Miniprotein binders against a7ua95r516to809. Designs and how they scored, part 162

Target 1, 294 residues: a7ua95r516to809
Amino acid sequence: ASLSLLSISDLVPDLQFIFFWMSNAIEILYFIQQKSPAYMQTIELMDDKAGSKESLLSATISANEEAMTILEEVIMYTFQQCVYYITKTLYVVLPGLLDCNPFGTEPSSEQCRRAAGVCVCAVCVMPEAVRRVVSVFQTTSDLLQQYQVHSEIQSQMFAYLFFFTNVSLFNQLIDKGPARGWFQRSRVLQIQASVKILLDWAKGAGHNHLAQKFFAKFCSTVTILASPPQQLSQMSWKALCAEHPSLKPVQLHRILTQYQLMAELGPLPIWQPSSEDEAYIYRTVDLLESFENH
Below, E stands for the ipSAE of ESMFold2; O stands for the ipSAE of OpenDDE; V2 stands for 0.75 times the mean of E and O plus 0.25 times the DockQ between their complexes.

## First folded at step 10 (miniprotein)

Design jb18 (at its last look DockQ between E and O 0.87; V2 from the best seeds 0.71)
Fold by ESMFold2, look of step 10:
Structure jb18 (fold): chain B 294 residues (1-294), chain A 86 residues (1-86)
Amino acid sequence: as target 1 above (294 residues)
Amino acid sequence: SDEAERMALDARRMIEEAQRLAEQGNHEEAIRLLLEAAEIAARSGDPYLIAKVALTAIVIALQTGDEDVIRRAEEVLYRAKELMRS
């Protein structure tokens, strides 16, 4: 139950077990797909008793259907188990991103031999809170490669992990931000810098499109909060909705309210919701995101 | 040939019995039967039967908590994959 029990390295044996069986199930899928056309054609071209040929064909179709059913269930089950273990570790490490200061370099940079002209390790340069999150993503990527998991499954895995990350960071910022001072401009700029490190990792790992798609809500929030007052106060509600389509009306309204408080601005007429959105800005059930929406 | 069709029927019966044994919790006998069925399924020339042997072993490994059963299921999987390449 300790925090060390929840680290990604503690879960590697469980993930290795699941990835091993998932990868083998996928391999069997491709074996069936490769062999099925030739085998079915061999049966269809047989010049044998009509009853014998038809009986063999029927049994073959049934065996194929049963195998595909088992295979689909195995792949889905193993995928869900991997996501469960990985997101448990993400849940523990993600809040630290909101509190860290990426502009201060930790002393670990000496371990990366910068002064001698050697290559620097990007993980060794990162703030600890960012390193913990990157470690989860990197370990996941390494295991998927080690077990040669199909690229479609790898993409779906990271799509969900980025979705989970976005929901977790967004909900924490909106829910705890006032009490933690996270809406202050200097803090928002620090958060923005930390997220850029994650986005750079995702780009280098070949997942840039997925990260941009699934971090959109959190990134939009941080972009608004980081905007200078002179610039943001000139943008209407309609313009802000159009620029940030990932934000629901209640979410945008809450973000602008917090911005007004932090910047000591009074109500601004151009930030009044459109008549269509007026009914939605008080739906507190829509304020926080669900981890089940994907 | 008729011999290949008879082997396919034998392998199919053995796989179904292994699945029933696994449902009853007798994973050791199910694994033993799957290993025998793998050889017969390969000789039948029916790719779905050898694949089903491997998949049944995977299901047993994922459902059991017994490390010895998991290792034996891995043996079946390895053998089935060898036969798939022949």
Scores: ipSAE 0.618, ipTM 0.893, lowest interface PAE 1.0, mean pLDDT 83
Fold by OpenDDE base, look of step 10:
Structure jb18 (fold): chain B 294 residues (1-294), chain A 86 residues (1-86)
Amino acid sequence: as target 1 above (294 residues)
Amino acid sequence: SDEAERMALDARRMIEEAQRLAEQGNHEEAIRLLLEAAEIAARSGDPYLIAKVALTAIVIALQTGDEDVIRRAEEVLYRAKELMRS
């Protein structure tokens, strides 16, 4: 099937299967961890019949370690499969977010159109491109809750998904932004508004800290590009580095250079990199983010 | 008790044989053996043996494309979970 036709709804049955087994594997892991100390104590309190106690204890420890190892492998495998399917759907829908005009009158979602009346719920007022991205995250959240997946695993999953989303959006903006006009003031404001809707959803879903952490690089980029020329031209390189610590010097330099071109600003001495950063601004290998750094 | 120890040994052997059968692709026989092992494991009082039964059922379910085997693996899992809570 063409990747372009893949929706998160098409993957729900497969995800349900994986989440079911993952959740049960986690439950069994916790069961072992909780019961192990008490059972070991029971063995320790048994009468030592001719050294058999030590051998039994050793055999029990070894059997536990094996079971724990297999459970961890199952949990890791199922987690990776979930992430693989979810990130495929994100890969398809994320490009639409950068082209989205959230200020346009887009028709309400088909689901709310079937209800007699204009639904003004937060999801229905979302632009379609934003709604598609949010739908992936919401479906993931709903499945995690449905199967009562442990909160730590939920946090790890959202951390990775936000990381993936940030890397994808950042790299697309830096690489294709100038050519697609995404650095134009009007388009930047659209992107900023779209990202805000996504961040507001994440906040409402209880993932505010994770979203702020993992979207920091993309948000910093958008914030700089959305800054009025009058304000940004008053900020030194050092001040911008301090305000946007998530950006590498090469990334900040690229953003400012493209901003200068877009705003038709002459050379700004105040944006000149420090002597310490001068060597790093030419490190083009660090310009784009890697998906492997998580 | 000597009886609990014997039951634990029997359950362990049954689980090991079920794992071997599963590795050979004989999932149906593995599941049948796991259902029997679950009851013996519960009576032994060894919580790890019940966990191993459940774990083996999960592994089988993830390795097979047969819906009937998956359903039966779920049955083993649910039974094991019931026994874990008793």
Scores: ipSAE 0.707, ipTM 0.917, lowest interface PAE 0.7, mean pLDDT 90
ESMFold2 (binder alone), look of step 10: mean pLDDT 85; pTM 0.836

Design jb19 (at its last look DockQ between E and O 0.82; V2 from the best seeds 0.69)
Fold by OpenDDE base, look of step 10:
Structure jb19 (fold): chain B 294 residues (1-294), chain A 86 residues (1-86)
Amino acid sequence: as target 1 above (294 residues)
Amino acid sequence: SDEAERMALDARRMIEEAQRLAEQGNHEEAIRLLLEAAEIAARSGDPYLIAKVALTAIVIALQTGDKDVIRRAEEVLRRAKELMRS
């Protein structure tokens, strides 16, 4: 019964509720942090009536620490709830990104069709599968801005969402790619173009550094697969490791092996792993990324 | 002042009782008590008490399924924030 019908729009009311309380909790936390030193000084400047000052100061410190702890718990709880709902939506829409043909004439979104004119905005020209992914991120951004959530929390939210997206896309590509034909040159170029649209959005939204950092593994994989055989066959294992440091040796080895099969290349001695990496290329436990390693 | 200190003590007791009531699932009575505590806390001049009122309102709002309680919690929060900015 299922997740397939869940859109980000369906979750907006719940997300609004959580973001409201999260934002207010952060504001209160900030208030306490700003007012605490001044208030403590006021207590310190009070006349010491029979040792009561030390007791009052201690009680005030303890009460402040308790309040801060509860606020941090509330912020963490609300943050986790937001991430849970948003990632649930991403889980549904991300598979479509790998099957997307961005070079096809897909009709403009229904939303822009309601506007009497052909909207040529960046979102309207996006393929539907890419637009669905971008819509999740855009909705998240809009909600964070609407509720004036602190910039650090916004950065942490997008860092996690990009991490989740990278892990999901990378694992799907590595695991299912050969069987689904996603390693074919034409399909790789489609994937590359789709990812570029997503990265361009992230850049426009002010998250360029985070996107570059957290999509590095998926982007490296796509870059290698998109490389012409004439160019890639000239690159040594060591050079590829150096150019794609986000890839583990086992991951790079898998990508190159699948590339070789797809391109019908014979064995390439130049791609032979170094003696140092030879033990690591068989570590299959490291092949797929974990969602827990954030 | 002696009056401010008395008000601070009263507000603190009211907040503690509201927390106890909330833990027992009596969110309606807890939030009612917080509305009263907010005004006393404000008059005491203790910024921590105002913050505690707001925090307790947030906790209640996240725990309750009652829309009227949530609305009243938002009112407590709004009032507390107004007092924080004064």
Scores: ipSAE 0.623, ipTM 0.885, lowest interface PAE 0.8, mean pLDDT 90
Fold by ESMFold2, look of step 10:
Structure jb19 (fold): chain B 294 residues (1-294), chain A 86 residues (1-86)
Amino acid sequence: as target 1 above (294 residues)
Amino acid sequence: SDEAERMALDARRMIEEAQRLAEQGNHEEAIRLLLEAAEIAARSGDPYLIAKVALTAIVIALQTGDKDVIRRAEEVLRRAKELMRS
């Protein structure tokens, strides 16, 4: 299993190559945008001595359109290649977040043990499973800054990476949670703590808004599952929908059903879906999220 | 001017030929032609032509697996960027 895990550091040369050419394409975009108004104006003010003004203007417009077409394709291609490499790594490391215990981290550094008395190295303040995911995000951030990639493209990249992370974690929790024991409250509290470390990283990196937006479904799920039984059992379906608008009726119904089983609250349904939602609580086609939504 | 217009036509022809060579897999000749085209495109005063030279070099670098072609595409890009700033 450990040999099957891709490290983001193994992909850095490939990412550096792609970011180098992407950043250069972006520089060419800025050059075109800077020069285009003045150049077009010089043609419009040109003396039409032999009718060459119209021909030059037409050729210039065509050249601009062709250059912009190539530019858009290059930026899209390089963005997609970066996302492909990064999400391959994320896919491998994300499941560990659901199994790790952030409350009992073991020091992993020989340097920390040689320091005696206390572990003070940076890698020992974070569980290894969380560290692997943070390393992917941090390495991506470092490369984007190194190559001075435009802030709008950086935001779009992290929007997609957070979307991918949410879909991966949510689908695994819903699909594998019963068999893996992830719906036990003690395990949910561990998962919640691990996700908080990721959210703290995102906030410190300047991506808090994106993380809040794209992790909402997974975080809502964990919040519900972490709730004390007496508190949750007193909340109506309507109240839960209002508190967790990111969850579809079938998803909320599945989460509450699993919660009731794990908290041993008996077989009688506690939460009564609204009449509108009653039509949708068994739509299993809507249970798992699609990676194609973004 | 008439000379700038002639240089723009020449540069356009060279860029189109380089693009055809690249599509045929002849990246070495495409790169050589792009380096020549960069100088002519810059003298034409048409910013879109020098930009197309740079973009075509980027496309070749992303398509090839040959590190010598990539290095030469970087040389074309570096020269194009110098000419863009002048």
Scores: ipSAE 0.677, ipTM 0.913, lowest interface PAE 0.8, mean pLDDT 84
ESMFold2 (binder alone), look of step 10: mean pLDDT 86; pTM 0.846

Design jb2 (at its last look DockQ between E and O 0.95; V2 from the best seeds 0.74)
Fold by ESMFold2, look of step 10:
Structure jb2 (fold): chain B 294 residues (1-294), chain A 86 residues (1-86)
Amino acid sequence: as target 1 above (294 residues)
Amino acid sequence: SDEAERMALDARRMIEEAQRLAEQGNHEEAIRLLLEAAEIAARSGDPYLLAKVAITAIVIALQTGDEDVIRRAEEVLRRAKELMRS
């Protein structure tokens, strides 16, 4: 099937089904956790009139373990299915963030900003590529709240979605950036503006801490690439590592190499890696991030 | 006490039969039996039996492609949850 035809709205019925049953499994898990200690205590206080108290306690412990195991398996299965559906949609829409121009406002979006009576919502005036990504996150948030999914599970869901987004954007930028012209100064500034819109959504949605944690690598990359040459050329390798701890030596080295090409800078002694990092700047196995890290 | 133990045994047998029926693909009869078992499990005072009714309904709903079975599993779950709160 064509990935370019997938939208989050087409998947809502499947997501509604999965979230409904996941949220109910969580609720039953909570019920067991709340009732288990009191029930076991009442069995301990029973008269052992036929020696059946020990057998009942053993069966109760076994029933608790069995129930918890099944519920945890169901919750994990339904969580993975949700992530699968949502990330399949994200995979299709994320590349557009690297190509869009958030500064080149379309006439319809400018009309919305200037006309008080037609449509002034943030989604209406947002660049289309950014709006598609935000729509996936917002729909997910709305569904999680609609089905009253436990807040810890909601946080884990967005942690995975932000992790996926970071890996997808970082890998595409590093891998395809030279061929697509994404390292050009004006292009990097457009990408930076698009990422800011996404980070603002995450903050407004109550996920700022997760976004800060899981977007760090991509954001650091864009921050370095967006830096003015006269300022970046004054920052040593050590200073850049300290400012951007999320970047591996091979990643930082590759980013600086692309920066030098874009800015027409020759090799800079101040950017020479520390002696300990020199062993790692050519580890190509560490250049791209894995979608399986979690 | 003896009445509660008898009810717990009856509910356990019904739940085990429902699980067997579900494994054989007879989800409609499994759901019918679970709804009956929910009432008996609640009267037994054993919270794990009532939870097992709910769990079995959830598993059936996730494994079946039949919308009528899913709707009935939802009814079992709603009743079990109501009994959990009372």
Scores: ipSAE 0.686, ipTM 0.918, lowest interface PAE 0.9, mean pLDDT 85
Fold by OpenDDE base, look of step 10:
Structure jb2 (fold): chain B 294 residues (1-294), chain A 86 residues (1-86)
Amino acid sequence: as target 1 above (294 residues)
Amino acid sequence: SDEAERMALDARRMIEEAQRLAEQGNHEEAIRLLLEAAEIAARSGDPYLLAKVAITAIVIALQTGDEDVIRRAEEVLRRAKELMRS
């Protein structure tokens, strides 16, 4: 009940607090890394008064290691807290993406309605369900930029968020798709269009490579399901495996089986798994993705 | 210099005491001590001491629920960063 009311906007104050301290911890870490060599060199150049130099150097190294360890712990802690809050919000909004009809005339966002004119910006023309997902990512991006978080940490954040999104969407599609009609041709095309809008946003935000990498499994699934029967029926199991390497044999087999049922196709010998893959297509434990495999 | 070494020792003791106070939940007194330690640390020329002041302030800010303590921790952090850039 309480999770359905949680918006990313409600979490902004908490996220701002965490991002502030994370960014500062990273800055202090960088400061130590830059100053440490010069300071150690200064100690090394000091006159060795009765072996005190070696003791001072050892104490300095130890103090540096301790400081670095604490900073790394702070960065890791704050990073995990950010991910926790953001993924909680994603969990709420992601299911709407699969039910979205991007071809419908949805009214422009309330925010752009307050502007006296029809805003034709990319966000305003997005379906509401897609906009909600994009808003989570955009808010995250804006906060990371506002606090000047190091680019590597930004990349790690988006990598995890895209991973989480892919796992969530893939698992929902595979598990609930047949029952909800998401494997129907018209619904697949809607899903494909919605995902394309998200990917276009990611590209515009500078995360194209990460998005392509971490959405590969979901995109492959949608691509197969969106393929015309005339084309897909001409592709062998081996060809499909080669074209969609992100899919495990059990996953591909499930997708093709559901496609066959939806398209009312008879048995297709060309889709028969190879002798090498035959043992793997029954490994149901590998059907759904794990959130722990990041 | 002998003076810089004395300042470094004093700053180190102050930081250690601030850490002890923070571990005991006395965040207010810890922050007060850190503000004093920051100035001494800067004069010592030891960059690690300034870093320790900043780190301790960050840790206190993440552990406390007191907004006034958080604000003062931010001040310590700001001051430490200013001194790091000088």
Scores: ipSAE 0.642, ipTM 0.889, lowest interface PAE 0.7, mean pLDDT 90
ESMFold2 (binder alone), look of step 10: mean pLDDT 85; pTM 0.843

Design jb20 (at its last look DockQ between E and O 0.83; V2 from the best seeds 0.70)
Fold by ESMFold2, look of step 10:
Structure jb20 (fold): chain B 294 residues (1-294), chain A 86 residues (1-86)
Amino acid sequence: as target 1 above (294 residues)
Amino acid sequence: SDEAERMALDARRMIEEAQRLAEQGNHEEAIRLLLEAAEIAARSGDPYLIAKVALQAIVIALQTGDEDVIRRAEEVLRRAKELMRS
């Protein structure tokens, strides 16, 4: 349906423009790399007169480095512009995942008919909030393939998009979760189901490795919060750290504190941080993640 | 040969002038010079000059807001790519 792509559809012409020129810049880079050995060999085989061979070789090396520098800057600039536009769209649609009820009270066939217009089938099983996020990723994937962007650049693009998604969802859950009721167990189970649908899309799209890597922090958070109280209460702090290495001590401590509150397990802390971690569980500067990627 | 070196120098000068024109906002004149420079660069045998023509067309297309200039930059790029494949 056109409505599922509405927010990203306004950006498609701009993204098509940027991807076209980025893909051509990559092609020129490949041309230089393909031709450089043969051209350098030709210069090295030339008869040297008055030292002109050494000067020509030096000038050729300098010209290659200049062109490569400009190409790298163009590719980086166009990549950053794509990421800027796509993440601006993601920022708008991602919060809906935390409020979404993937188990829904409305009949799936009625929602499918309304969203699709002419479609009367009862096969619409993806919640609207998840569909909006998937539409952004799918549109990005389709454009990258349409313009035959090199696979390494495609991987870097989705690495950035998954990183952004993880940071956005994690920070909102931690920061706004208490006020929004997102730590309620029924809500956490709904969030877990919505994220599972997104992860299934990533696997089907060939990005499973990237999704596992970059969603680890948010997925660990949801996994802990979704755990039955008797199961989680039996796990030590060290066991939780080992099972969820993506979580910093302050983050794990905050998650467990919210879990204990919502499960009404009393005021006495159940999980005792290791001596190594005790200094770090109150470092609020480390609680939220940065959107900047090194 | 000495003729190839002369053509490489001429192509470099034309590319530099096109770059100056583009910086001044004269993208139409810059594109015209780049198309001419592509032919001279191809005859010089220097693959970096042809690539630089294509690259400058890409830079102009990304900096301009003029749809006609963008279409002409695309034509320069297509011609440069043809010459690269010879």
Scores: ipSAE 0.609, ipTM 0.887, lowest interface PAE 1.1, mean pLDDT 83
Fold by OpenDDE base, look of step 10:
Structure jb20 (fold): chain B 294 residues (1-294), chain A 86 residues (1-86)
Amino acid sequence: as target 1 above (294 residues)
Amino acid sequence: SDEAERMALDARRMIEEAQRLAEQGNHEEAIRLLLEAAEIAARSGDPYLIAKVALQAIVIALQTGDEDVIRRAEEVLRRAKELMRS
């Protein structure tokens, strides 16, 4: 009940707090890393009064290593807290993306309606369900930029968020898709258009490579399902495996089986798994993606 | 200088005591001690001591629920960062 009301805007104050301390911890870490060589050199250049130099150097190294370890722990802790809050928000809004009709006349966002004119910005023309997902990512991006978080940490955060999003959407589509009619061609085209809007946003935000990498499974699934029967029925199992390497044999087999049922196609010998893959198509444990594989 | 070395030793002791106090949940006394340690660390000229003061301020800020302690931790952090840039 309480999770359905959680918006990313409600979490902004908590996220701001965590991002502030994370950013400062990273800054201090880099400061230590940059100053360490110079300071050690200074100690090394000191006059060795009665062998005290080696002990001082050792003590300094140990103290720096301890400080670095604590900073890394702080950075990891704050990173995990951010991811936890953001992924909770994603969990709430992601199901709406699969039910979204991007071709419908949805009213413009309330925020842009308050402006005296029809805002034609990319966000304002987005369907509401897509906008909610994009808003989570945009808010995350804005906070990372506001606090000047190091680019590597930004990349790691978006990598994880895209991974989480892909796993969530893929698993929902595979598990619930047949029952909800998401495998119907008209619905698939809606999903494809919605995902394209999200990918276009990611491209505009500078995360194109990460998005392409981490959405590969979901995109491959949608691409197969969006393919015309005439085209897909001409593709062999081997060709489909080669074109969609992100899909496990069991996943591809499940997708093709559901496609065949939806399109009312008879058995297609050309889609028969190879003798090498035949053992793997029955490995149902590999059908759904795990959130732990990141 | 002998004075800088003495200040460095004092700052180290103060940071260690602040850490001990923080581990005991006495965040208010810990952060007070860190405010004093920041000034001594700055005068010692040891950049690592300044970094350690900042680190302990971050740790305390993440552990405490007291807004006044958090505000004072931010002050320690700001001061430490100013000294890191000098």
Scores: ipSAE 0.696, ipTM 0.915, lowest interface PAE 0.7, mean pLDDT 90
ESMFold2 (binder alone), look of step 10: mean pLDDT 84; pTM 0.822

Design jb21 (at its last look DockQ between E and O 0.71; V2 from the best seeds 0.68)
Fold by ESMFold2, look of step 10:
Structure jb21 (fold): chain B 294 residues (1-294), chain A 86 residues (1-86)
Amino acid sequence: as target 1 above (294 residues)
Amino acid sequence: SDEAERMLLDARRMIEEAQRLAEQGNHEEAIRLLLEAAEIAARSGDPYLIAKVALTAIVIALQTGDEDVIRRAEEVLRRAKELMRS
């Protein structure tokens, strides 16, 4: 099995084709916006001889509406096609983030001793699983810049890619985590470090705000699971909801249940759901996120 | 005035026919007509007509699987963009 079967590199020609035509459609939008006011003014200042001004205005409005309709369809279609190809690649590579060890040593390389702030004598290396995901984001960013895609479209695309990533990681953690051992404290810390690498990439790429917004649910989950028992056991249900508003009651309840099992804690009275939330902690339909939130 | 109005009508008719042909899957004929229409659309003075030429070429390129049709759609787009700059 070749790594090329799991890489976005096989899709680059298709993405280049789509981005080329998308960027040209956006250029046509700019042309219309630049020329439309002057052209409409020219028509409105015309001598209204034999009613030709009224007919020309009507035809011009119709032509503008049709051009804008075609433009919207082209941009939407090309955007959807790009997202389709990119998310197919992400779907394949994202599960590996939950299994990888970002602290692992290559045969001839050093480990980072303390994550986040202090390294004694090492260069932290990117694990293969994290590198595959970063490669998808980086390739997407490179193509968007190469074809000078409008910044609003770039932001919308990364907003969706981060949303997709968050949903995929969260759902797999909640659904498969117990069987895969992903709730073990050492594993949670590894997952947290791997996600930190993604967040650092997003910050360096100018997408920090989008990443913070769309990764909030998964990051909240990992933050809770990584918390020391001394700290977490002092936080009430209400306090946890306030600090982690991205989590639905059923989701927070499930996360705390897994934490209790991992830490071998009995039920804690302080984690009893509020009366308002108690009706919602058993709504299994709300446990997993939908890929179709818009 | 009358010549300008005729240019508008001619360009509109060519573009509408090209769009109809493209919707029917007749991409080769649509492209041939678009390349011809680009010059007339530009002379019409209506920016929406030359924009529709370019957009129709983009639609054809995105719908077809034929590399020769795509290459010709690129030619139409290049010419339309050149005319938009002038």
Scores: ipSAE 0.644, ipTM 0.898, lowest interface PAE 0.9, mean pLDDT 83
Fold by OpenDDE base, look of step 10:
Structure jb21 (fold): chain B 294 residues (1-294), chain A 86 residues (1-86)
Amino acid sequence: as target 1 above (294 residues)
Amino acid sequence: SDEAERMLLDARRMIEEAQRLAEQGNHEEAIRLLLEAAEIAARSGDPYLIAKVALTAIVIALQTGDEDVIRRAEEVLRRAKELMRS
């Protein structure tokens, strides 16, 4: 009940606090890394008064290692807290993406309604359900930029968020899709268009490679389901495996079985799994993706 | 100089004690001691000491629920960063 009211805007103050300290911890880490070699060289160049140099060097190395360890722990902790808050908001808004009709005339965003003119920006023309998802990612991007977080940490953040999004959407589609009618061709085309808007945003935000990589399973599923029966019925199991390598045999088999039922196709021998894959198509434990595999 | 060495040793001890106090949940006393240590660190010009002051301020800020302590930690951090850029 309480989670349904949580917006990313409500978490901005907490996220700002965490991002501030994370960014500063990273800055200090790099400062130590840059200064440590020069400082050690300075100690090494000192006159060795009765073995004191070796002791000083050892103490300095130990103190540096301790500081680096604490900084890494702080960075990891703050990173995990950010991910925790952001993924909570994603959990709330992601289900709306699968039910979204992007071809409908939805009213412009409230922000653009206050402007005397119809804003035709990419965000304002987005369906509300897509805009809510994009808003989470955009807010994250804006905060990372505001606090000048190192590019590697930004990449890791988006990698995880895209991973989480893919797992969530894929699992929902596979598990609930048949019952909710998401495997119907008209609904699949809506989902495909909604995902394309999200991917276009990711491309515009500079995360195209990460988005393509981490959304591969969901995109492959949607691509197969969006394929015309005439085209898909001509593709062999081996060809589909080769074209969609992100899908496990059990996942592909499930998708094709549900597609066959939805399209009212008779048994298609061409979709029969190979003898090598036959044992794997019954591994139902591998059907849904795990959030722990990242 | 012997005086500079004593200042470094004193600042190190103060930072270590501030860390210990923070671990015990005494964030108010920890940040007070850290502010004193920051002044000594600033005079020493030792980059490791400055980094330790900044790090300790971050740790205190993340552990405390006290807004005044957080504000003081931000001040320590700001000062440390100014010294890192000098």
Scores: ipSAE 0.686, ipTM 0.901, lowest interface PAE 0.7, mean pLDDT 89
ESMFold2 (binder alone), look of step 10: mean pLDDT 76; pTM 0.710

